# VHH binders against Protein HIGH CHLOROPHYLL FLUORESCENCE PHENOTYPE 244, chloroplastic (HCF244), part 17

Target 1, 331 residues: Protein HIGH CHLOROPHYLL FLUORESCENCE PHENOTYPE 244, chloroplastic (HCF244), of Arabidopsis thaliana (Mouse-ear cress) (o65502)
Amino acid sequence: SAAAVNLAPGTPVRPTSILVVGATGTLGRQIVRRALDEGYDVRCLVRPRPAPADFLRDWGATVVNADLSKPETIPATLVGIHTVIDCATGRPEEPIKTVDWEGKVALIQCAKAMGIQKYVFYSIHNCDKHPEVPLMEIKYCTEKFLQESGLNHITIRLCGFMQGLIGQYAVPILEEKSVWGTDAPTRVAYMDTQDIARLTLIALRNEKINGKLLTFAGPRAWTTQEVITLCERLAGQDANVTTVPVSVLRVTRQLTRFFQWTNDVADRLAFSEVLSSDTVFSAPMTETNSLLGVDQKDMVTLEKYLQDYFSNILKKLKDLKAQSKQSDIYF
Key: E = the ipSAE of ESMFold2; O = the ipSAE of OpenDDE; V2 = 0.75 times the mean of E and O plus 0.25 times the DockQ between their complexes.

## First folded at step 6 (VHH)

Design g2 (from g1 with E53Y; framework vhh_lunsekimig_d3; at its last look DockQ between E and O 0.75; V2 from the best seeds 0.00; counts 0 for: grease 24.8 > 24.2)
Fold by ESMFold2, look of step 6:
Structure g2 (fold): chain B 331 residues (1-331), chain A 118 residues (1-118)
Amino acid sequence: as target 1 above (331 residues)
Amino acid sequence: EVQLVESGGGVVQPGGSLRLSCAASGSIFSEYDLGWYRQAAGIERELIAFITYGSYTNYVDSVKGRFTISRDNSENTMYLQMNSLRAEDTGLYYCAADLWYEDSFDYWGQGTLVTVSS
């Protein structure tokens, strides 16, 4: 008879098998943690380094080493993967170069060639309106490349992370160090990266979102001065603020810390023009919340986020003061 | 689950220095507030220094200027550099960790003994 030869396909790819790129970053670690908690099989793409991916393995993820600047390292990371969640962005300590663009192109081309079923890409709100800012241009070009690739994808534009404000404003205010204020009218709707991760995984499971561009924005858009004022009120301490026009900040590292762009002077100058432009980095979330089936009240506000941070520090400071007074009593 | 292991304790003369280390199991170190506690004979543990998520630090008055807390998230290790040691610094030193949304430190090491004597 016709022999029933084993025509089994190659190794099956599970819908829960995901690769997170940029997994050690601020957003990437939240994506990995949330996905593991929700039962996904998570692989993390990490730059080759001597030691520091161990926390991802201890959480239960698999770690693979690759570098997007070396395209030959990419294919092995994608074997057996259903979905890629791309959290990678330019490194703060490195200038933005065409290698960031070339790395993204290589990753997307390899994902298409390897049959990746879904690609989640994080972009920046208004990136199409600021070609003078290299990172904005790279994000926008990547959006267009991804759209034209035929790869099934979700693009999520972000406005800003609450996590960045801890080091930029909260800690320096507590330490009575100088913080940089500005008169720029630009507003940013900061979002907790835990909320971004939660919404991302909800969106991932919704087939009606495939091919869409979403913007995730926090509950309120804030100017720099409003953030400083909030930190002052919650810390119970006046900030040591040097308020300067944005043009004075163009050649300083404070601008790169504000948005975590780069130390490159050209990038700082280009982004300072965006800060001067009366731009609002926010979007209405009513439609997005309805599409995802989430309640706006479940989103962490910046007030609550910072209140929790300051409140716990103040409790620890009170405990230290009590211990110091006890030591003085035993003289 | 987090496990903490202290090292670096020992016997040292007054005026001497020691560097304590606290190694965390796994890779969750960067998401925690961390602290050092000291327990002298016959008294409860006292918080002597802490370093938060975001690296805000503070110290009890008796060790300010002499002790420095630090963290190396790439090596999952917290340190306490102890200079100008005094006899009253003698005790068991514990490292502790919690998530910054918690009210108290929930994870503890076994302690490392520091003895300052001639």
Scores: ipSAE 0.474, ipTM 0.799, lowest interface PAE 1.9, mean pLDDT 79
Fold by OpenDDE, look of step 6:
Structure g2 (fold): chain B 331 residues (1-331), chain A 118 residues (1-118)
Amino acid sequence: as target 1 above (331 residues)
Amino acid sequence: EVQLVESGGGVVQPGGSLRLSCAASGSIFSEYDLGWYRQAAGIERELIAFITYGSYTNYVDSVKGRFTISRDNSENTMYLQMNSLRAEDTGLYYCAADLWYEDSFDYWGQGTLVTVSS
């Protein structure tokens, strides 16, 4: 009988107290950093791991160990919290339902029970249009659940991260490895996670946004081919593009679904199917920018982002080569 | 600010192997490009390998095929596996880091000594 710690109704919770779930992730870390910079008291929910997330502590955040797959660990993390920012997503090796659904439901329920005053949830743009994709379905269901919970909340749908493109396209191209391309006309308005974090915190302070669904999109929507072409140009070399027909992906998905072990692969393939659709993962930002009082010009473009990356790499390569030449002269 | 601490240096015979580690603290490790430098006696410090935040790697020609740079973001640690060590590999090895969008390595460790001698 776990004694319900009767949190005496009377301890005033500071509005600046934030719990970030998924604080070690690509987006979560940026949220933590930005929040701290803006003067928030940030608590980070982190799964127990051998190497502690010391960087979060170093930044000035408090770290609490909990696991969304273990709902009993959640209540303690919410004590004294005003706002929850949920950036968590299941790992590819984990069942999607455990963390992204059951864990999220538990978190939302617990937040409600403990009197959390604001809940920010990150979803996926057009998740309601792609029930065939498990993650999108779960995200959409979570949106609904959150709405039904009665919690004051902001749901933010995301299109994609620029950071993901580095491992997917930039590095393989530099290494002359095969890049997986689709002929799919799908366009994605990738956004820098730092910009997402910035906009999120602005939104957090705007009471007019309470209960609303927002979509954050980058300045331009890109096809896979356009991204590859941009990387080729910036790298100064051609990509080895392997085009996989969507039909093959579909068949593979169907086959992999029969094997429990390949659920992760199936889920990834499902996502690839969405990328093969004529779907545009972009949204006009004019209204959002106006609402948040931000300028579109302040958002990082994919061109600039990748240019900076490749420029840095090329410089390092130059330095490395220059040193190799010098060593040859002394012999 | 990132603090870097090298370890794993020592004395090894020619043809031997050594694994260096660089532990990073104080920042988001995954956002940094990392590199190994070495400085032999009387010689200027040289970049011998680097690994980007996206895990792109490259090596100076003299260590290609013998050295492997890697990183573990979960442990905030970079590694340099050195195989087939030669006398000319003797030197002080430095870990370096910079943010991925920066033009040069800005953070340095104190170094770890590698001595290859018969």
Scores: ipSAE 0.564, ipTM 0.851, lowest interface PAE 0.9, mean pLDDT 88
ESMFold2 (binder alone), look of step 6: mean pLDDT 79; pTM 0.785

Design g3 (from g1 with Y56W; framework vhh_lunsekimig_d3; at its last look DockQ between E and O 0.59; V2 from the best seeds 0.00; counts 0 for: pae E 7.0 > 2)
Fold by OpenDDE, look of step 6:
Structure g3 (fold): chain B 331 residues (1-331), chain A 118 residues (1-118)
Amino acid sequence: as target 1 above (331 residues)
Amino acid sequence: EVQLVESGGGVVQPGGSLRLSCAASGSIFSEYDLGWYRQAAGIERELIAFITEGSWTNYVDSVKGRFTISRDNSENTMYLQMNSLRAEDTGLYYCAADLWYEDSFDYWGQGTLVTVSS
């Protein structure tokens, strides 16, 4: 009988106390960093792992071990917390239902029971339109569950991360490896996770956004082909593009989901599945920007993001080549 | 801010092997491009190998086939396996790290000395 720690209703919780779930992820780490920079007290829920997430501590966050797949571990993490920012996604090797549904439900229920004052949930743009995609369905169901919970919450639907494009296209092109191209006309308005974090924290402070559904989208929506073309241009070389029919990709993705699920892949897969549809994953940001008091010009463009990456990597390559030539002269 | 600490240097005979390690602390190791530099006496520091965030590896020609750069993100450690060492490989070896959006390697270790002598 796990003694329900009767948290006496009376301990004042500081509004600056944040629990970040999924703090080690691509987005989560940016949330932690930004929150700390803005003066929040950040607690990170981290799954037990052999290598501790020391970087979070180094940044000034507190780390607590818990696992969404183990609901009994969740309550202790919420003690003294005002706001939960849920950035967690299941690992590819884990059943989607365990972490992304059961775990999330448990977290939301526990948050409600513990008197959490604000809950931020990251979802996927157009998740309601793609019930055939398990992750999309789960995200949509979670949105509903959160809404029904009565928690003060903000749901933020995301379109995609620029960071995922580096491993998917930029590096393979530089390595002269095959890249997977789809003829799908799907357009995705990718965002820099730093911008997502920035906007999230702005939204967090805006009480008018309570109970609202927001969509964060990048400045421009891109097809896979356009991204590849941009990478080719920036790399100064052609990509080996293997065009796979969307139908085959769906099957392969289902199969590959079984084998290559690194933590990084989970975040990527969440968005890669979205790329198989004819849907435009973009949203106008005018209203959102106005609501948040932000300027669209302050958001990083994909062109700039990739330009900076390629500029840096090509410089390193140039340096290696230059040194190689010099060594040949001395012999 | 990232702190880098090199280890594994020493004296080795020609044809021998060494494994250098670079332990990183203070930041998200997995997000950094990493590199090994070396500086021989009287010579400018030179980039000899780098490994990207995505684990893409590149080498200067003089070490190709002999040196292997690798990283273990779980241990926040980068390695340089050096085989078939030559006298010309003698020098101070530096670990470097940068974020891909930075213009240059911004973080450096103190270096570890590798001496290849008979």
Scores: ipSAE 0.481, ipTM 0.823, lowest interface PAE 1.1, mean pLDDT 86
Fold by ESMFold2, look of step 6:
Structure g3 (fold): chain B 331 residues (1-331), chain A 118 residues (1-118)
Amino acid sequence: as target 1 above (331 residues)
Amino acid sequence: EVQLVESGGGVVQPGGSLRLSCAASGSIFSEYDLGWYRQAAGIERELIAFITEGSWTNYVDSVKGRFTISRDNSENTMYLQMNSLRAEDTGLYYCAADLWYEDSFDYWGQGTLVTVSS
């Protein structure tokens, strides 16, 4: 591996200096936390806001303000940066093409002009197969733009985050509330964002990965019904499942929560076509694991991830029950 | 790292009400499970209520129906509304936070005193 941990002779910028874009998001937070733990100098690009994101500073990161929709704000954020890790996705209220296309183009062009040594871009598995979904089209166009840019880069296609399943299924089942099922056969190989962060940092240190497209897939692809069943088993109770056809979900905002990337109505309608196409969001990881020098056994399974979640809650309930038995003894 | 500051403690008559606040700063508050602990004189701290990141709540039996825990993620603040207070509710009240997937890290406030007396 040709990992760049420290400045080599003749290198103008320290290889440990990274900028994380989208640092407050689900994946971005884990990238920042992991990189800080591994000794990187982490700068976080955050949009201007009335209340700063103080937790990033508390962790030891530097926070700078910029807005990708305003390209003139970008160059100052890149001064002294060796590597950019781009986790940004447009907010639900923004037109997706403004942030995820125009903003990305501006960021990539500025990174090239300022001599950024490596750019990590997160894309979506199967984005080249679903141009009817605006976010997937934009991700694929961005992949091609990076390939043509001459910028040293790594593209990582993702399948789905385990973290999204907590709010969508685990909590409602634990609370004995209704959950939404679907008859769609779509499968997703969810990955723990902590594993995504770990593999990303390994990949960026490996010069053999430069210019390559990787897909990060979790250990197993799951349907919605299989996830619900797993949560039922681990919670020790049946869920109140409302199963609806995908066509009924077409007009609601529930459809896009599957990926947790957008509430945009046009994307919701386009995703209904993907869900009806028997699409699988998974890829074999044997070659990727070998290239990165990692063992599949080190990857968190969805079973373990959810088991840990439910075990934490059960400990709190056990504490409450113990205190209830003792709560009337005050003297 | 989460920094927690309790407020709202004081002296109140039996049957009265009091609202405790727990302000968090410099943290990813919305991902934390939060709780209130009570420490009476000569007794170890005891968990009396908790609220998960998804706003699911649970309580010790002695406070059910009288206490309500809530959170406002936009203000990074957790609350404990205490109604129908009794003398046995007297004690030092601590807020606490943890990440359910990082069992090794618990965060605590310094406590706020609640005294229920005539």
Scores: ipSAE 0.025, ipTM 0.610, lowest interface PAE 7.0, mean pLDDT 77
ESMFold2 (binder alone), look of step 6: mean pLDDT 78; pTM 0.782

Design g4 (from g1 with S30D; framework vhh_lunsekimig_d3; at its last look DockQ between E and O 0.61; V2 from the best seeds 0.00; counts 0 for: pae E 2.9 > 2)
Fold by OpenDDE, look of step 6:
Structure g4 (fold): chain B 331 residues (1-331), chain A 118 residues (1-118)
Amino acid sequence: as target 1 above (331 residues)
Amino acid sequence: EVQLVESGGGVVQPGGSLRLSCAASGSIFDEYDLGWYRQAAGIERELIAFITEGSYTNYVDSVKGRFTISRDNSENTMYLQMNSLRAEDTGLYYCAADLWYEDSFDYWGQGTLVTVSS
């Protein structure tokens, strides 16, 4: 009988007390960093792992071990917390339903029960339009659940991360490996996770945004082809693009769904289907920028982001080459 | 700030193999580009291999096909598998790290000695 720690209703919780869920992730770590920089008291919910997330502690955050797949571990993490920022996403190796649904539901319920004053949830842009994609369906259901919970909340729909493009396109191109391209006209307005973090914390402080649904979008929406072309230009190399017809992807998805072990593959393919649609994953930011008091010019462009990435790599390559030439002279 | 500690150096015969490790602490390991340098006696330190945050790798020509750089982000460790070692591979091997947006490696280990001798 786990003694329900009767949190006496009367302990004043500081508004600066934040729990970040998914703190080790691409976005979560930026939230933690930005929040700390802005003077928040940050607690990080981290799954037990062999290598501790010591960097979070080094930054000045407190780390608590818990697991969204283990709801009994959640209540203790919420003690003394004013705001929850939920950046958690299931790992590809994990069933989506366990972490992204059951875990999130438990977290939201617990937050409500514990008297959390603000809840920030990251969702996916147009998730309501793609019920065929399990993750999008779950995200949309979570949005609704959160809204119905009565918690003061902000839902932020995201379009995509620039950081994800490095592994998907930049590195394969540099390695002269095959890049998967679709002829799909899908456009995505990628954002730098640092900008997302910055805007999130601004939004957090704006009471007018309470209970609102926001969409964060990058400065420009990009097709896969445009991203590849940009990478080619910056790398100075041509990409080996393998185009997979959407029809093949659909058939493959249908076949893979019959096998439980291929659910992950099926889910990934589902995402590919969305990318094959004429869907634009972008939103006007004018109103959002105005509401948040931010300038669009302050957002990192994909061009700049990738330029910096490739520039850095090219410098390293140059250094390697220079040294190789020098070694040849001494023989 | 990241701290780097090399290990795995030693004495090996020509044609032998060694595996170097570089353990990183104090930072987000997966955000760093990593590299191996070596310094032979009387020679300037040279970059011999690097691996980016995105796991792109490249090598100096003299070690291509013989050395393999890798990283395990879950363990905050970078590796250098060295095969077919030669006398000319003898030197102090340094682990280096920089953030991907930085222009140069800023963090260095203390080095581990590799001696290839008959």
Scores: ipSAE 0.464, ipTM 0.809, lowest interface PAE 1.2, mean pLDDT 87
Fold by ESMFold2, look of step 6:
Structure g4 (fold): chain B 331 residues (1-331), chain A 118 residues (1-118)
Amino acid sequence: as target 1 above (331 residues)
Amino acid sequence: EVQLVESGGGVVQPGGSLRLSCAASGSIFDEYDLGWYRQAAGIERELIAFITEGSYTNYVDSVKGRFTISRDNSENTMYLQMNSLRAEDTGLYYCAADLWYEDSFDYWGQGTLVTVSS
């Protein structure tokens, strides 16, 4: 185990003690699993929920209940913690934005006051270029707040998760259902959340990265059509694509701005307009890989990720065929 | 770890219907591939239906059109709706779970008995 350090008066803290916020989310759960496997003492901050987060405890993490909208619940979650990994994200509604923003500010301020030694924050690539998208604005404002806070931190901008493509494209194509397409040239360099978790823990241990802004990008940037075509090839099935012109998206955004009760729809349409532009969500990884001491070949490609997914389905289908033959035997 | 508990088994007449449930512990149910296995007396368990992350489903031929697998990730529960039951559907029904990037189902329930008789 690591030697204890004093971060608050009279309270020794292990350097391996981490708090993961947003621990049940797609990225957060991978952070927790990886950190436990690497020998960290992991605490998970979880909002009170009808079903407990038992899988986190089953993995060997501890779970604390707190509500970021109630700032008085936050300080106790930080007792004995060396590092915070903040995977949390909120939805942009006016009351929710105020609560989620104030809660996040309170978390950062508590972390500073409690002497937290490192704060890892996940942001979004290009968030500084899209203030019209509430999520992008919140991420960018948080980056600036951390930079001004004096808190030792690492900011990691992400481009997109490979995991999201399964439900959006792979499954509908297998089921011969319609998928949404666009003729826009926008590209996203998707990364497997398991790779994001691995790189994060490498970055956490490297003092040369303290205070830096990193972008984690997958090995290739993909358009929507390229992802659809890849899924078609791997599934052996043609996609039923419904294409939406960019001009239609802009008109519908204009009309929904006049309805106050549809603000969430307008905000989503604004984000869709960004994704329908010529924006590229990718960054060169040469310097990042060198700094982290990792090899680009160790990153999973989207081709391999989806091939593994479709191959798993093929194995299950072959097993079903074998079981069907066995079930025809009568005693 | 994941703990699985089946329920909903019982005795039903041929042509009848039954709904099996598989309740899971924990809130990460949505990342698992899930399946239903059936074991008749004296034979090995057989996979009869599966549902993946993202909810792709498939079935063994003998139950297609009669059985429907589904999942409710918000309730950590998988279901098997069994319609038009036949005597050969009699057996012990197990639910199973694995991560799709692994080769085999890692977690199993205790099983729930379905008897189609009369």
Scores: ipSAE 0.268, ipTM 0.730, lowest interface PAE 2.9, mean pLDDT 78
ESMFold2 (binder alone), look of step 6: mean pLDDT 78; pTM 0.779

Design g5 (from g1 with S30D E53Y S55D; framework vhh_lunsekimig_d3; at its last look DockQ between E and O 0.68; V2 from the best seeds 0.00; counts 0 for: germline match VH .400 < .438, grease 25.4 > 24.2)
Fold by ESMFold2, look of step 6:
Structure g5 (fold): chain B 331 residues (1-331), chain A 118 residues (1-118)
Amino acid sequence: as target 1 above (331 residues)
Amino acid sequence: EVQLVESGGGVVQPGGSLRLSCAASGSIFDEYDLGWYRQAAGIERELIAFITYGDYTNYVDSVKGRFTISRDNSENTMYLQMNSLRAEDTGLYYCAADLWYEDSFDYWGQGTLVTVSS
């Protein structure tokens, strides 16, 4: 099923021609890098911005500007594209309705009209269970819209990114600064975005997965306290933890680091109730791994991810200390 | 492939300030570590400051409190703000970058000269 698909007489489109939307984001950049390394022809849809997204071009992708809030800008971006991988999330300072709903609807409708052969959409695990959280409701509504569109698609629900834990816990603990903890029992199966990208491209190549809803979960679900404890051990530092009830977290930016969501206050307030519900953001990966032909042992563990990060820092610190000691004066 | 170009060097009186910039032909994104190195006459190039993926920073003791490393991914630029400059700060300043999981800096600029002279 890697054969070219003829979208118009005399103009076949290769299955390796992909458009990545949200290409500058944490997940999107990993999708682009992995796809380029695997030999795909990658086009990146980015919003016009003062600073260019030159790293994507340096990697070998084509960059095109479009604004999802302006549907007339979308069709040109889809010409010659077989597959759309949609990683787009609104900026923290923008209402989620503009990008995550209206822009997404326009993109899906345009993809259908233009004959796009496959659409990959990233959603959130348990989004169907939390209509009180606006982003989760919008994700779930988008899942349903995509199902009803007639567009060939894959929906991938995500649990959480390991990348978010570096800035939230690892760095502040190394610096002996305050970190925000919580007494919530909620667990998250964090996954390295490099693994999400790898599994996505495997899923993309498997026609048996078309129309499926998958959940990508990391190898283990972690509470906030378990993450803090791991960072303490690896840093060799006791954390300076400010433990707050979940209700206090509603008004802080700490919630946005969990899912890299907007800083919308209503989202944070509603998500606090999810944290209090003893919810587990994880799913068994047995069926998914079987469908994708992968072994769970191939996924990076949080322990290894953080160990690699701390080891990198410790090596650089030794280099600085050796230079400082060389210049010291003794009597 | 990332290409780094330093700028902002020059001649400054002792006690003065200077701001070095390191522009990437690609973008400097949060997965890159950045280091600033200094090379004085007759001395090997030495790491004086770094900023990691996740924005952890540290400095050699001789510049702590005087120098500040930072980055602005929206401007594709990394900075070294140098205050309270001393004669021993004279040298060629290089920026370097790598992906944090690759062990060592792979990309280097050509350097920008800083001269602190009365």
Scores: ipSAE 0.566, ipTM 0.849, lowest interface PAE 1.3, mean pLDDT 80
Fold by OpenDDE, look of step 6:
Structure g5 (fold): chain B 331 residues (1-331), chain A 118 residues (1-118)
Amino acid sequence: as target 1 above (331 residues)
Amino acid sequence: EVQLVESGGGVVQPGGSLRLSCAASGSIFDEYDLGWYRQAAGIERELIAFITYGDYTNYVDSVKGRFTISRDNSENTMYLQMNSLRAEDTGLYYCAADLWYEDSFDYWGQGTLVTVSS
């Protein structure tokens, strides 16, 4: 019986007090950074790790150790918190159900019990359409659970992260390693996690969004082939593409990539490719942008994102080569 | 800001091996490009290896096949495994870092001395 810390009903909690769960992740860290920049008091729920998340402290956040797989550790982290932003995903070595379901349920229940005033939950676009994918099912169930909890909440469905494309396509192409291509017509509107963080904090302040389901999508939806082609162009070299028939990919990639995604989520939320031949992971942003008072032109494009990445690498390569020539002259 | 501290330097015989470490603190380690520079006496500092965000690696020709750059993001540490060391590898080795979207290395360690001598 976890002693419900009777937080005396009525301790005024500052609206600027935020708990970020999954603060060390690809998205979580951007949420923390953006929130701090905007003047929030940020507490980070971090699992005990050998290398401390000192960067969070250095940024000005408070770090508390807890584990969603250990529900008894959760209540203490919520003391004095107004808003929870849940960016957490299970690690590859952990069962999906432990963190992404049981842990999240416990967190939501605890948040309700502790009188949390706002809860932001990140889900996956079209998760309701893919019950065959365990993570999708869990995300959808969590959406429902959160809605039924009575907590004031915002659910944000995401399409994919640009950051995941670096390890998946950019680096393999540069290293002349095999890249898995598909002829699937699936399109994903990838977003920069910084933009997701920016929009999230804007949404957080908009009371009209309370209880709403939002979908954040990038400026353009991309096929895998289009992404590969873009990387080839920017890298100045051809990819070694292994094409897998969509029929084979449908069953194996959905399960394995989602599993891999869950595995890499802690460090690299490769939300990049839920490849379903019939699913477009994109949504119109016109209404959302209007609601949030943001301009689509301020959102980073995948072209710009990858251009910056490749340009930087190419510059380093040039420097490396130039120095090699100089060394040859002296010896 | 990120602080970089090199270690692992020392005296080794030709043909020997040495492993350098660069410990980083104060930042998101996995968002940084990292590199090893070296400076021999009377010679300008030279980039000899780098590892980028996403773990793309490349080497100067003189160390290819002998040196291996790697990183452990969980430990915030970059490594340089140096095998088949030569006298010409003698120098002060520097760890460098920059964010992946930056154009040049901005952060530097103090260096660790590697001496290859018989």
Scores: ipSAE 0.720, ipTM 0.899, lowest interface PAE 0.7, mean pLDDT 88
ESMFold2 (binder alone), look of step 6: mean pLDDT 78; pTM 0.776

